# VHH binders against Protein farnesyltransferase/geranylgeranyltransferase type-1 subunit alpha (RAM2), part 7

Target 1, 316 residues: Protein farnesyltransferase/geranylgeranyltransferase type-1 subunit alpha (RAM2), of Saccharomyces cerevisiae (p29703)
Amino acid sequence: MEEYDYSDVKPLPIETDLQDELCRIMYTEDYKRLMGLARALISLNELSPRALQLTAEIIDVAPAFYTIWNYRFNIVRHMMSESEDTVLYLNKELDWLDEVTLNNPKNYQIWSYRQSLLKLHPSPSFKRELPILKLMIDDDSKNYHVWSYRKWCCLFFSDFQHELAYASDLIETDIYNNSAWTHRMFYWVNAKDVISKVELADELQFIMDKIQLVPQNISPWTYLRGFQELFHDRLQWDSKVVDFATTFIGDVLSLPIGSPEDLPEIESSYALEFLAYHWGADPCTRDNAVKAYSLLAIKYDPIRKNLWHHKINNLN

## First folded at step 18 (VHH)

Design aa2 (from z1 with W32F)
Fold by ESMFold2, last read:
Structure aa2 (fold): chain B 316 residues (1-316), chain A 123 residues (1-123)
Amino acid sequence: as target 1 above (316 residues)
Amino acid sequence: EVQLVESGGGLVQAGGSLRLFCAASGFLFKIFAMSWLRQAPGKRREWVALIRSEGSTYYADSVKDRFTISRDNAKNTVSLQMNSLKPEDTAIYFCARDLTTPYDELGTEFDYWGQGTQVTVSS
């Protein structure tokens, strides 16, 4: 018997524009009734249980409508201040939002609303958010909005406790999952003010182990380059990294630059690119960089040959 | 409003079996791990079993191989099959929504639990 009576509300009708027939189909009679009531209640600034229910009904049929989300937030903020248990009230709202989130996986307003609720919450919980995030990432491991929300949560809660292990598990499941590699970097950039030499060495070993498993996987090579750029001055492992990358290109640098048919196959073109970038940063190794970029242009990545020629020109 | 309602408790002779049920409502049941807890007379509440959203199960050492936790996401229920019952299993059994992650120690974080159902095992 939880029903609301709106008979005292004089609806403010929405105007339909018949010159734009594309909007006619979206405006059912029920939609027009709901919007008419919402416009009236917004105009009256009514922040009540029936107004809250009305916003839920509208979100069910039109979840992208920012005005209704904003009105719902105002209602929740008002009603929580009157509640005997503010924490329980906001947790109930998050429980409702989980169901809306499942039904609307591409709706960015939901994630913005979740952030607003957590900011309002007297005792928010990152662990409370993890079940819906797991479901969404398991369903679509490249959903940018869900990953952005998880990163926001890590920063908001200042809590990265499980993020390295989570990224490791995703990489173990799919070593090509670039979102997992990107999240792992997000951890190292943001999680700690001070990172120990042991942690950096262990991470280098993790990267090298994953490259060894699938040398022609671009994700760990891009990650390695970024990791070295961020922490280069704190670690002196340039020779270790260069030696490691060299194992994937054989002896191609000892060969004359000739016809592509005369050049051997290599285990990783990304290793060659990494080495070229590394050697290009030091005038003492510039000639090695020029040769590596030339080999990429001629054989090992000719579809990007204009990029490699550009890189060579910039080594002046 | 989150509601967890346990049922199926009662008096059972030692060595007997009993099946507990928990009906869940007010939240998106299928995304949450669920646990059974118990509280013996004069003792603190202890964790008994966990079932994750994907179906993985975990048990306290004292009940392993005797108890089986299961879930039905279509009916929003979790159940606990208890076999080879002992007098020390006498307790109030609670269904709980469990927030522990795969990287946490088991049985450490719950945000909702029910009123419980009494299980009494006599000799």
Scores: ipSAE 0.715, ipTM 0.896, lowest interface PAE 1.0, mean pLDDT 89
Fold by ESMFold2, last read:
Structure aa2 (fold): chain B 316 residues (1-316), chain A 123 residues (1-123)
Amino acid sequence: as target 1 above (316 residues)
Amino acid sequence: EVQLVESGGGLVQAGGSLRLFCAASGFLFKIFAMSWLRQAPGKRREWVALIRSEGSTYYADSVKDRFTISRDNAKNTVSLQMNSLKPEDTAIYFCARDLTTPYDELGTEFDYWGQGTQVTVSS
């Protein structure tokens, strides 16, 4: 049954124009035959085992074609409704899809199809999805499609129980992995009903420890700002985080502002940016914010000079 | 369809050794953790050993240092080398596909297992 007979099917040929001629030149004769058969079977609305196999063959050579994925979904939905064990049937489709996912890690149609299968599934399992996701992230820890799918799964299953620990492990492996930092923030935004005062204090310590290891890493500074904004009314951190951030800029705020050559190096320009943002929110510290933004524009982040001047103008 | 087929069980004297095998088919074996479970007469099924996709191994305290789990991703097989066998090891042994994450308690999440193979250790 892996090798089906299509001799009764009259293929519908692919139409050609000038731009399509360039695409057609890149395709094999087997591809053209497969697409001709698929167009014919779609027009007949044939939802059969041979049609299912045909979609698998086309996906193997051209995984980006939305129409073939839609056709396959319709076949699967029809055939599962005739199956005595719907759960087993859909689990077989997920097992097949693991193979396709491994071979096509950057194809967004696969992830949309996985979502559609889970929505159809009578008893879907988040933990069943994790093995393929782990393999994909181990290969490319910044694969946006895989991270987006994991986030979708957390929301679909309403299950965040391991996501903080997972993000921690990835940050321990590569402290610069911004995808892991943004996933950690995704956890806090969505798991807020379980957040305790102790968990918030532990998280601040985690952030500070990671900044201390590599002070010129933008990810934990951006994360710290977002974390404070999310929990501002529940946290009394102003002096602690200001004192901490100040240790990375030395005494530059007490120095006269001159040309860039007159200013010393600092451990973190992101610390200076964080302080400027913090001080800008309070009229009592506004002069400190203006000076910090001036220093960023002059020396410590001049590529974004126009941004810093805009920030200063908004304070005046 | 997922299939897990155990073999290698039998009767052995205390202090002896056996090697169990599990043949897996119907799924992308290399991405899944695999476990051995056992069920002694009149007792509940218990977790014995786990091997993760990358090769990390974990054992129940009762079998640690006597049992060794291994896998062959090219052949889709898991094996359990059991040394210094005791009458308490008498059980039906099951190969299982294990969904336990590194953040779960070990031996808590399985979605498929085989029919099992009998191991009997006489005194």
Scores: ipSAE 0.721, ipTM 0.896, lowest interface PAE 0.9, mean pLDDT 88
Fold by ESMFold2, fold request of step 19:
Order: structure tokens, then C-alpha cells, then sequence
Structure aa2 (fold): chain B 316 residues (1-316), chain A 123 residues (1-123)
């Protein structure tokens, strides 16, 4: 019984035939009826079950209209305050929103509305949010809105308990998933003042193991550099990391810089870039950095040769 | 409003079988893990089995290899096939919506459960 009677409502017609009017074909007779009723109920400030149902119908056909989402939020806030069980009322709204979220995964208003509901909720639950997020990441593991919402939840709930393990599992599924590597760094940024020396050593081993599996994967190299920068004052990894990275470039630094055809293949151009960055920070090793950047420009990453020339120029 | 309604309980002889059903409504069933719990007279409620949204299944040691949990996302149902029943399986069985993540201990996070269905196994 979601069918309501609106016969007492005098619709407020929407404007048509105006210059720069967007998508005039959207104005079917049913759309005009729904919007006319909504404008009338908004003007009356009617916060009722029939108004709630009307917003759901409009969202179903036009989910991007901010005004309707705002009106729905006002109805929910009013009706929850009159409800005998406010938690149950808001959980019912979240259950409805799961279906809308599934069908509109890239709609910003939906994610903003979810945040607003959690802020209003007397007893919100992070774990309650995870099922829809899991389904959507399983479908598109790089969905920016879903990752952004998960990060917001971690901060809102102050709960990072499972985020390292979650990032590990996604990296195991797809070692190239940069969103998972970025989320793993998000964990460490928010844990940096609590973490032990043993946990930092374990993380270095994790990074090295993943690089060893696929040395030409940019994500763990970029992550390694960021991890070292975040924890530099608390780590003594320099020789270990340099020795490790060197194993992926063979003896290329001992060869004359000649034609690209004379230079061998290497296992990772990102290892060479990492070493160049490392050596460039110390005047005692600056010549090694210049040579590494030169090799990147000539053979191992020539698409970015202007970047490498810029790096060399800044060292001189 | 979340509703979980169990059925299929009854009296059965030791060594027999029963199949329990749980009808779910009021939420997007297919994205949630679902569990069966049970409570014997004078005992704590205990976790029996879990099925995740993708179909992975997990069982308490006491029922492993005898019980099979399954789900039908089109009908919004979860089922528990109970074979080789023992008198110690006598309990009220509850269907539960399970928020346990893969990183939690199994059987620790439920937000809704039904009123239960009685299973009695005679010796």
C-alpha cells in the first residue's frame, strides 16, 4: 500500500519553453505531474508519508535533482523525531538507500545523502555500510565514489581496524589495483603515530615481496617511496632498499651511455627511477642520479624524457 | 523494516533430517551475509553456519559435514539442510543477518534475527 491520494493538492506547474532549458524531452506528462505535486508539497512544507513516497518516485526517474534529495532529508528528519523507534526508522531509510545506491553508483547526491543519514543516526554502524560497498567494489574495483565513501566512513567512525587486511586482499586479487595501494597508504597515514618498529619492518617485507612478483608494476614502487617518506625519521632501510632495487636493473649503470640499441633490457624502469630519486638527495651520489635519469630518458622511459632532463637540470 | 521468519522445524528421530527455511524481507538481501544460530535449553545462543553474499559457506565444528547452508537471492531465502541429526542438535534455530567481515571472528556480529523455529531430536 504505497499508493497515496493527492487529489487535495493543487499542482504547481513547471516552467517550459524557456531559453537554455535543459533536456526539454524529459518533460513527459508523468514527470510534469510528479514535479507539479512535489513543488506544491514543498511550498506547503508538508512532511508526510505521501511526500516521502513522492520523493522516492521522483528519485527513481530523476536521481540527480538535489532539491528532491533535500526535501526527502527534511521529511526523514521530521518523521524520525516523531517515531517511537528512531533507530528503526533510519535503518529502514538506509535499507531503501542500498537499492538506490546499487542502481546509481556514480551519483554524488546519493553518497552525500548516505553521509547525512549516518550523521543523523543515533547508533550508526560502519559494518552495516560494508555490504553495499563490497558489492560495488567487486563490480568496479576502482570506483572513486565508493573508495571516497569508505575513507569517509573510516574517519567518521574512527575505525581502521580491518583496512590493512582489506587492502592486502585486494592487492592479492589484482596487484595492479592502484586504488587498493592508495587505500593502504591511507591506513598508514592515519596510524603513523601508533605503529611499532616490527610492524614497519613487516610492511617493508610485504612491499618487497609484491615488487618481486611483478617488478614492472608502478604502484608498489610509488607506494614504497611514499612509505619511506612518511616514516623516514623512524627507519634505517636505506642500504637494504637500495640493494633490493639495484637487483632489478642489472649492471646498466656500469655500461657506457650510448645508443638505446646498445643497452640491455632491465626488469624494472621504476626501480631505476626510485634509485635516481634516492641518489639525487645526496651530493655524494648525485653523479649516480644523473646517470640513472639519463638512462631513463634515452631508453627505459623515453616518453617522459623531458621530465628526466628537468630532474637532471635541477641537480646541477 | 527488516523481517526474518524461520520455518521447517519439528520433531525428528536421531539420524534423521530436516530442512529449515528463512524468509527475508525489508532489505537488499543479496548484499548481506546470513547466518543460522541456535539456542539449546539452558545454553547460550551459538553460531551454526554462515553464507556470504557471494556464496562462501562456513560452519561450526559441531555441525560440519552434517549441515549445509544455502541461499536463493531471487526468493530472498536462506536454508539449512540438517542431516544425521543428534539429540544435542535440539534447539531453537534462528536466522540472522550477519555483519561479520572476512576479518572478524566468525559468529560475532549480528544486527537482526528472527523469532526462531524449534527443532527437537529424539533419542
Amino acid sequence: as target 1 above (316 residues)
Amino acid sequence: EVQLVESGGGLVQAGGSLRLFCAASGFLFKIFAMSWLRQAPGKRREWVALIRSEGSTYYADSVKDRFTISRDNAKNTVSLQMNSLKPEDTAIYFCARDLTTPYDELGTEFDYWGQGTQVTVSS
Scores: ipSAE 0.733, ipTM 0.899, lowest interface PAE 0.9, mean pLDDT 88
Fold by OpenDDE, fold request of step 19:
Structure aa2 (fold): chain B 316 residues (1-316), chain A 123 residues (1-123)
Amino acid sequence: as target 1 above (316 residues)
Amino acid sequence: EVQLVESGGGLVQAGGSLRLFCAASGFLFKIFAMSWLRQAPGKRREWVALIRSEGSTYYADSVKDRFTISRDNAKNTVSLQMNSLKPEDTAIYFCARDLTTPYDELGTEFDYWGQGTQVTVSS
């Protein structure tokens, strides 16, 4: 790493509403110095290699400071314009950023910054981003920022070719991975206009298979509902799907609603919810929906009893 | 900047062995798959072997059971052990950063490669 001289720069104080004592506790002298220098350089509108290095140092200790990321972007954009090879320059930045990303998994600014770089890049590559995305997702499957960025990439590159398979692999690894299910839905939302009948059938089978493995998993049921809504009128769901869901609730709907203790166990409360939702759309089956929601409230999902009652009340 | 520097090439007799070495720098090595490619005289560059970030390995049919790719993430290195070398293995061997996904055809996506190291197998 090059050592830069800042003797010509007078650091500016950190702007804070906090008391000096608290500030002293919160910030190291080194951080204050670095930030002071950055503020000074920003005020001078300096876009230089030393400024770039300074931002890296600051990001290392305070990655959440948005202003520094913005400043770095401006520096990079400027330096890129003066570079003989803009692609190489930005790739270098991305390579640097990978390590930073890895070390700051919960940082939002990093992903925004990545987006900005890709937009600036003359020849951006989705595949180049996949390794860091995969690693981050593998580390934390619920990392919202990473998933959001991946979705952004799909849209930005108009590339969804491997997202279904990727989601499948994640689901195979962890069937409870709701992020994977959500991403799978994201795929279908973007592919709905080009899906074949065979693919529809295959996907439905996929969903059913996954539900059968773990009936009391909310993710595939939510997914199933969304999938059905994506391709079908709520009133016209395939009997196959309804019958399938029915297999998980037994004959509970034929029984009188009595004491919760007298009601049988069912394989999936989410199946019951799914059916209730479907039946609620048709006045002819609304009574079934009411009963289903009542059962959910009384026995099978009493934690959300208020929700179920609300749903009942909203039925005509 | 990404740098890939190959070494270990040389002249060897048919049936002999060589171990190639690639030193990588300038990127987060451990998250990237790495490949070896080779280019024989008068021929196009061809993919030889791949090692993914998690350690899974893949080989071209022409080198299966003879070549072994390995990596050391601590040292940012990838190696290619070449056994039972044949004259047909004569080529410049390149180390490459591989962007091929598990869903892609092997040996199709590279964004960086080194200058290569010459391997010559005599009859």
Scores: ipSAE 0.888, ipTM 0.960, lowest interface PAE 0.4, mean pLDDT 94

Design aa2 (from z1 with W32F)
Fold by OpenDDE, fold request of step 19:
Structure aa2 (fold): chain B 316 residues (1-316), chain A 123 residues (1-123)
Amino acid sequence: as target 1 above (316 residues)
Amino acid sequence: EVQLVESGGGLVQAGGSLRLFCAASGFLFKIFAMSWLRQAPGKRREWVALIRSEGSTYYADSVKDRFTISRDNAKNTVSLQMNSLKPEDTAIYFCARDLTTPYDELGTEFDYWGQGTQVTVSS
């Protein structure tokens, strides 16, 4: 890294909301110097290469410092405006940011900053962002910030062409990956106006197949419910879906409710939950819903018994 | 700033071998796929080989079983071992950062490439 001279800058003292003086003593002299310099440069409204480097140094030790990200953005925006090649300049910034992203997987400012850069970019590229997104998601499939950013990119670029396949690949790798299921739904929500009957049928089969692999997996059942609700006016499949779900609970609904030990085992409590929800929506089948929720409470999902009783009480 | 610098080109007789190297800098190398392309005189640039971040490799039909692409993430390098070279392999060879996904057609999306290295195969 290029060494910059700050001899003309008097560092400002650190200002914190912390009232405990003991906490302030914990700061290293180096940190105090860096932060003091940053505050000084900000106060001077200096937007320069040395200011940019200073932000990088601070981000390296304190990536959660929101003010520094804002300051860096202002510097980048200014420097970009003076650049002969704005695309090259911002691409350089994105390349730098990839390393920072990798080293700070739980930081949320990074993704907001990335969004800001893409908005500023004269010719932004979704494909350019995919490698870092893939890496981060592979490292932590539940990273909300990364998923939010990916969804934002899809919307920003109006590009969903590979998101279904990507979600499928993730589900194939880990069928319990709820984030992948959620992202798959996100795709359909945005493709709902162009979906064909064939695609609807194929997707239903996909869901059913995945449920059959692991019936006691909540993700595909929740997904099925959402998918059915999303496309209920496009394809009638209530009977088929009900019959399918019923295969995982047997004839438990025809049995009297007694002691839990007198009730048979079922393959999926989520199937029963799904059916309960489905039947609860129709007054003509509401009795079935009541029984299903009762069974969930007594045997098949007693941990959430209060929820099931609440569901029953709301069936009116 | 992204830099891709090719090396290893030269003159070789038909049936001979060369190993090309590309030194990458200025970006997080390990997360990007890398490709080799080549351009013969009077012809359009064509894709030659691809190595993805996880190590999977792909080749154009014209070089399959003769060329081998590899990468060293520790050194930020991508290499192309070229065996059984033919006169028709004569071209400028370019290293490129590849943005194609597994769902895209191979050899269609690049955002950076080097200046290239000349490979000449004599009859």
Scores: ipSAE 0.886, ipTM 0.959, lowest interface PAE 0.4, mean pLDDT 94
Fold by OpenDDE, last read:
Structure aa2 (fold): chain B 316 residues (1-316), chain A 123 residues (1-123)
Amino acid sequence: as target 1 above (316 residues)
Amino acid sequence: EVQLVESGGGLVQAGGSLRLFCAASGFLFKIFAMSWLRQAPGKRREWVALIRSEGSTYYADSVKDRFTISRDNAKNTVSLQMNSLKPEDTAIYFCARDLTTPYDELGTEFDYWGQGTQVTVSS
């Protein structure tokens, strides 16, 4: 790292909202110095290479300070305007940022900063972002910030061409990956106006196949419900879907509600929930919904019994 | 700034072998796929081989079973072992950062490449 001279700069004191003297003990002298210098440079509106380097040093020790990210963005924007090759300059910044991203997986400011850079970039590339996205998702499949950024990229670039396949691959690797299911739904939400009948049928088959592998997995059932709601009227769901769901509950709806021990085991409580939701939409089948929710409360999902009772009460 | 520097090129007789190296710097090397390309005199640049971040490798039909691409993430290098060389393999060979996904056609998108190294195969 290039060493810069700051002898001409008087550091400013760190203003912490936490007037607690105890919080002052938590700051190293080095951190105080760096932050003091940054505050001074900000006050002077200095946008320079040494300012840029200073932000990198601060981010390395305290990546959570949004002020430093904003300051860095202003520096980069200014320096970019002074560069002979703006594309090269911003690409350099993105390359730097990849390493920072790797080292700070829980930081959310990084993703906002990345968005800002892409907006500033004269020739941004979605594909350029995919390696770091893949890395972060592989490290934490539930990282909300990374998923949000990926979705943002899809929208920003108007590029969804590989998102379905990507979601499929993730689901294949981990069928319980709820983030992957959610992302798959995101794809359909954005492709809803151009989907063919064949694609609809194929997707339904995909869902059914995945449910059959693990009937007591909530993700594909939630996805199925959302998918049906996206493309069909709740009152007009295909009998195929209803019949499919029914296969997982057997004849439990034909039995009297008695003691839980007298009720048979079913393959999926989520199937029963799915059916209850569907039947609840039609006054003619509302009794079935009531029975289904009652069964969920008493036997098949008693942990959420209050929810089921609430749903029963809201059917009228 | 991204830099890709190729080395290892030279003159070799038909049937001979060469090993090319590419030293990468200026980016998080381990997360990017890397490719080798080549350009023969009077011909268009063509994709030769790809190695993904996880280590999967792909080859053009013209070099399959003769060339081997490998990478060393600790050294930020990608290599191309070329065996059973033919006069048709004569070209400038380029190392490139590859942005193609598993869902894309191979050899379609690169954002950086080096200056290249000359490989000449004599008959």
Scores: ipSAE 0.889, ipTM 0.960, lowest interface PAE 0.4, mean pLDDT 94
Fold by ESMFold2, last read:
Structure aa2 (fold): chain B 316 residues (1-316), chain A 123 residues (1-123)
Amino acid sequence: as target 1 above (316 residues)
Amino acid sequence: EVQLVESGGGLVQAGGSLRLFCAASGFLFKIFAMSWLRQAPGKRREWVALIRSEGSTYYADSVKDRFTISRDNAKNTVSLQMNSLKPEDTAIYFCARDLTTPYDELGTEFDYWGQGTQVTVSS
């Protein structure tokens, strides 16, 4: 980090309410110094290299302070107009932001700022963004901000080239990774108008293979339901998918609905839920849906029994 | 600002060994894949070796089993150990920041490279 001289700046000190002074959190001397200088430079509307460095120091100790991010963006926008090479200047800012992102993975301001930099950039690169995104997802696969930013990049660049393969690799590493399944659906939502029948058949096979590996995994069942709904007008798979799903519940639909103790174990309660949803969409199969929801309420998913009773009421 | 500075080049007899070093600065080194490229006189630059952020390594067929790429994320360095050198290995060797994804062809996506270091292999 660069060192600048601020001796010509008269700090504008922060102060506390006199009534709350003894009960209020004690500010560090470093925080007081930085904020005093920042308030002064903002009031002067100074858009300079030293002001840029000051914002970096403040972000390091107070990364959620929106006013400082906005001030930094104004400085960057001004300084890039003075730069001989605007691409190099903005790439340097993105390299700095990688460091800040690593240290502040759940801060919304960072991802919003990153979007703003790409919108300003004359030659932005999606591939340039991927290393920090991979690191962040590998560290925390539940990080909503990182997934949201990746989705934004796909849309901003109109580039989905690797997203199906990426989702496949994450699912292969952890078949329970719901964020990867959700991102895979995001791909199909954005591709739905240009796909072939072969691609749809390959995707069905992918889903069925993953269900076969771990039948009691909710993610691929939820995904399958969404995939069929997305391509409803183009599908002729209903019997194949129903036959597949029934292999995970045996003949439980042929049995009397009695005590839970009288019902056998099944390989997947999610298969039963999927079939109930499928059969509920057609009045001709409504009785099958009612029975499937009843079995879920009684034995196979009783913790959600109020949901299943609600589903039955909507059918009758 | 991204800077990649190569060193360790020189003159070596055929069959000899040489180790190249690349010092990286100005970016979060540990998240990027790094590659070595080379350019022989009159030829286009060609990819030689890649090391991914997690340590996986890949080599061009022409150098496989003779060259070893390695990295030290604590020192922000990439190294290329070159053994059993041949006159056709004579080239300027460049360290590069590599944006190639697992789904791209190797040796196709670089955004920065250094000024290079000369390696000359005499017979």
Scores: ipSAE 0.741, ipTM 0.903, lowest interface PAE 0.8, mean pLDDT 88
Fold by OpenDDE, last read:
Structure aa2 (fold): chain B 316 residues (1-316), chain A 123 residues (1-123)
Amino acid sequence: as target 1 above (316 residues)
Amino acid sequence: EVQLVESGGGLVQAGGSLRLFCAASGFLFKIFAMSWLRQAPGKRREWVALIRSEGSTYYADSVKDRFTISRDNAKNTVSLQMNSLKPEDTAIYFCARDLTTPYDELGTEFDYWGQGTQVTVSS
């Protein structure tokens, strides 16, 4: 790290409002100095290499400070404009940012900053972002900010070519990976207007296969519902899908509702929920929905009994 | 700034072995796939080998079972062990940062290259 001279700069005191943002940071003398310098440079509107370095030092100790990220962006934008090779300059910044991203997995400002850099970049690359995305997702499959950024990239680059395969791979690795299922849905939401009948059938088969592997997994059932809603009216669901779901509940709907102990076990409560939702849309099958929700409340998902009763009450 | 510096090239007799090294700097090395490419005299540059961030390796048919690509993330290096060398392996060998995904065709996406190291295999 290059040491810069700040002898010409009078540090400013840290304001109380900044303390609120930095509540978790122990105020060392060094931190106070750095922040004081940063505030001074900001007040002077200094956009320089030493200012850039200062932001890096601050980010290293206090990555949650939004003002510093904004300041850095202004510096980078300014310096980029003075650079002979803007692509090289921004690539260098992105390379620096990868390290910062790795070290701050829970920081959401980083992803906003990344977006800003890509927007500024004369020749941005989605593939260049994939390694850091993969790393972060592998580290935390539920990292909402990373997934949001990936989705943003897809939209920004209008590039969805590998997202389905990627989601498939994640699901294959962990069938309970709800983020992967959600991302897969994201793909279809954006591809719904160009999907072929063959692809529709293939996807349905995919869903059915995954459900069959683990019938009591909520993710594929939620996905199935969403998928059906994306392409079909609730009243017009294919009998194949309904029949498929029915296979997981046996003959429970033909039995009288008695004590939970007298009711048989079913393979999937989510199948029953799925069917209840479908039947609830049609007055002709509403009685089936009521019965299904009642069964959910009594035996198959009593933890959510209030929800099921609520759903029954709203079928009118 | 990204730097890729190849080394280990030289003159070797047919059937001999050589180990190439590439020292990387200026980026988060461990998250990127790395490739070796080569360019023989009068020929186009061709992809030789790939090692992904997780360690999976891939090779061109022409070098399969003879070449081995490896990486050391602690040292930010990628290596190419070349055995049973043939005159046809004579080329300048380049190290490259590889952006190819598992869903892409191998040897299609690179954003940084080294200057290369000369490998000459005599008959």
Scores: ipSAE 0.888, ipTM 0.959, lowest interface PAE 0.4, mean pLDDT 94

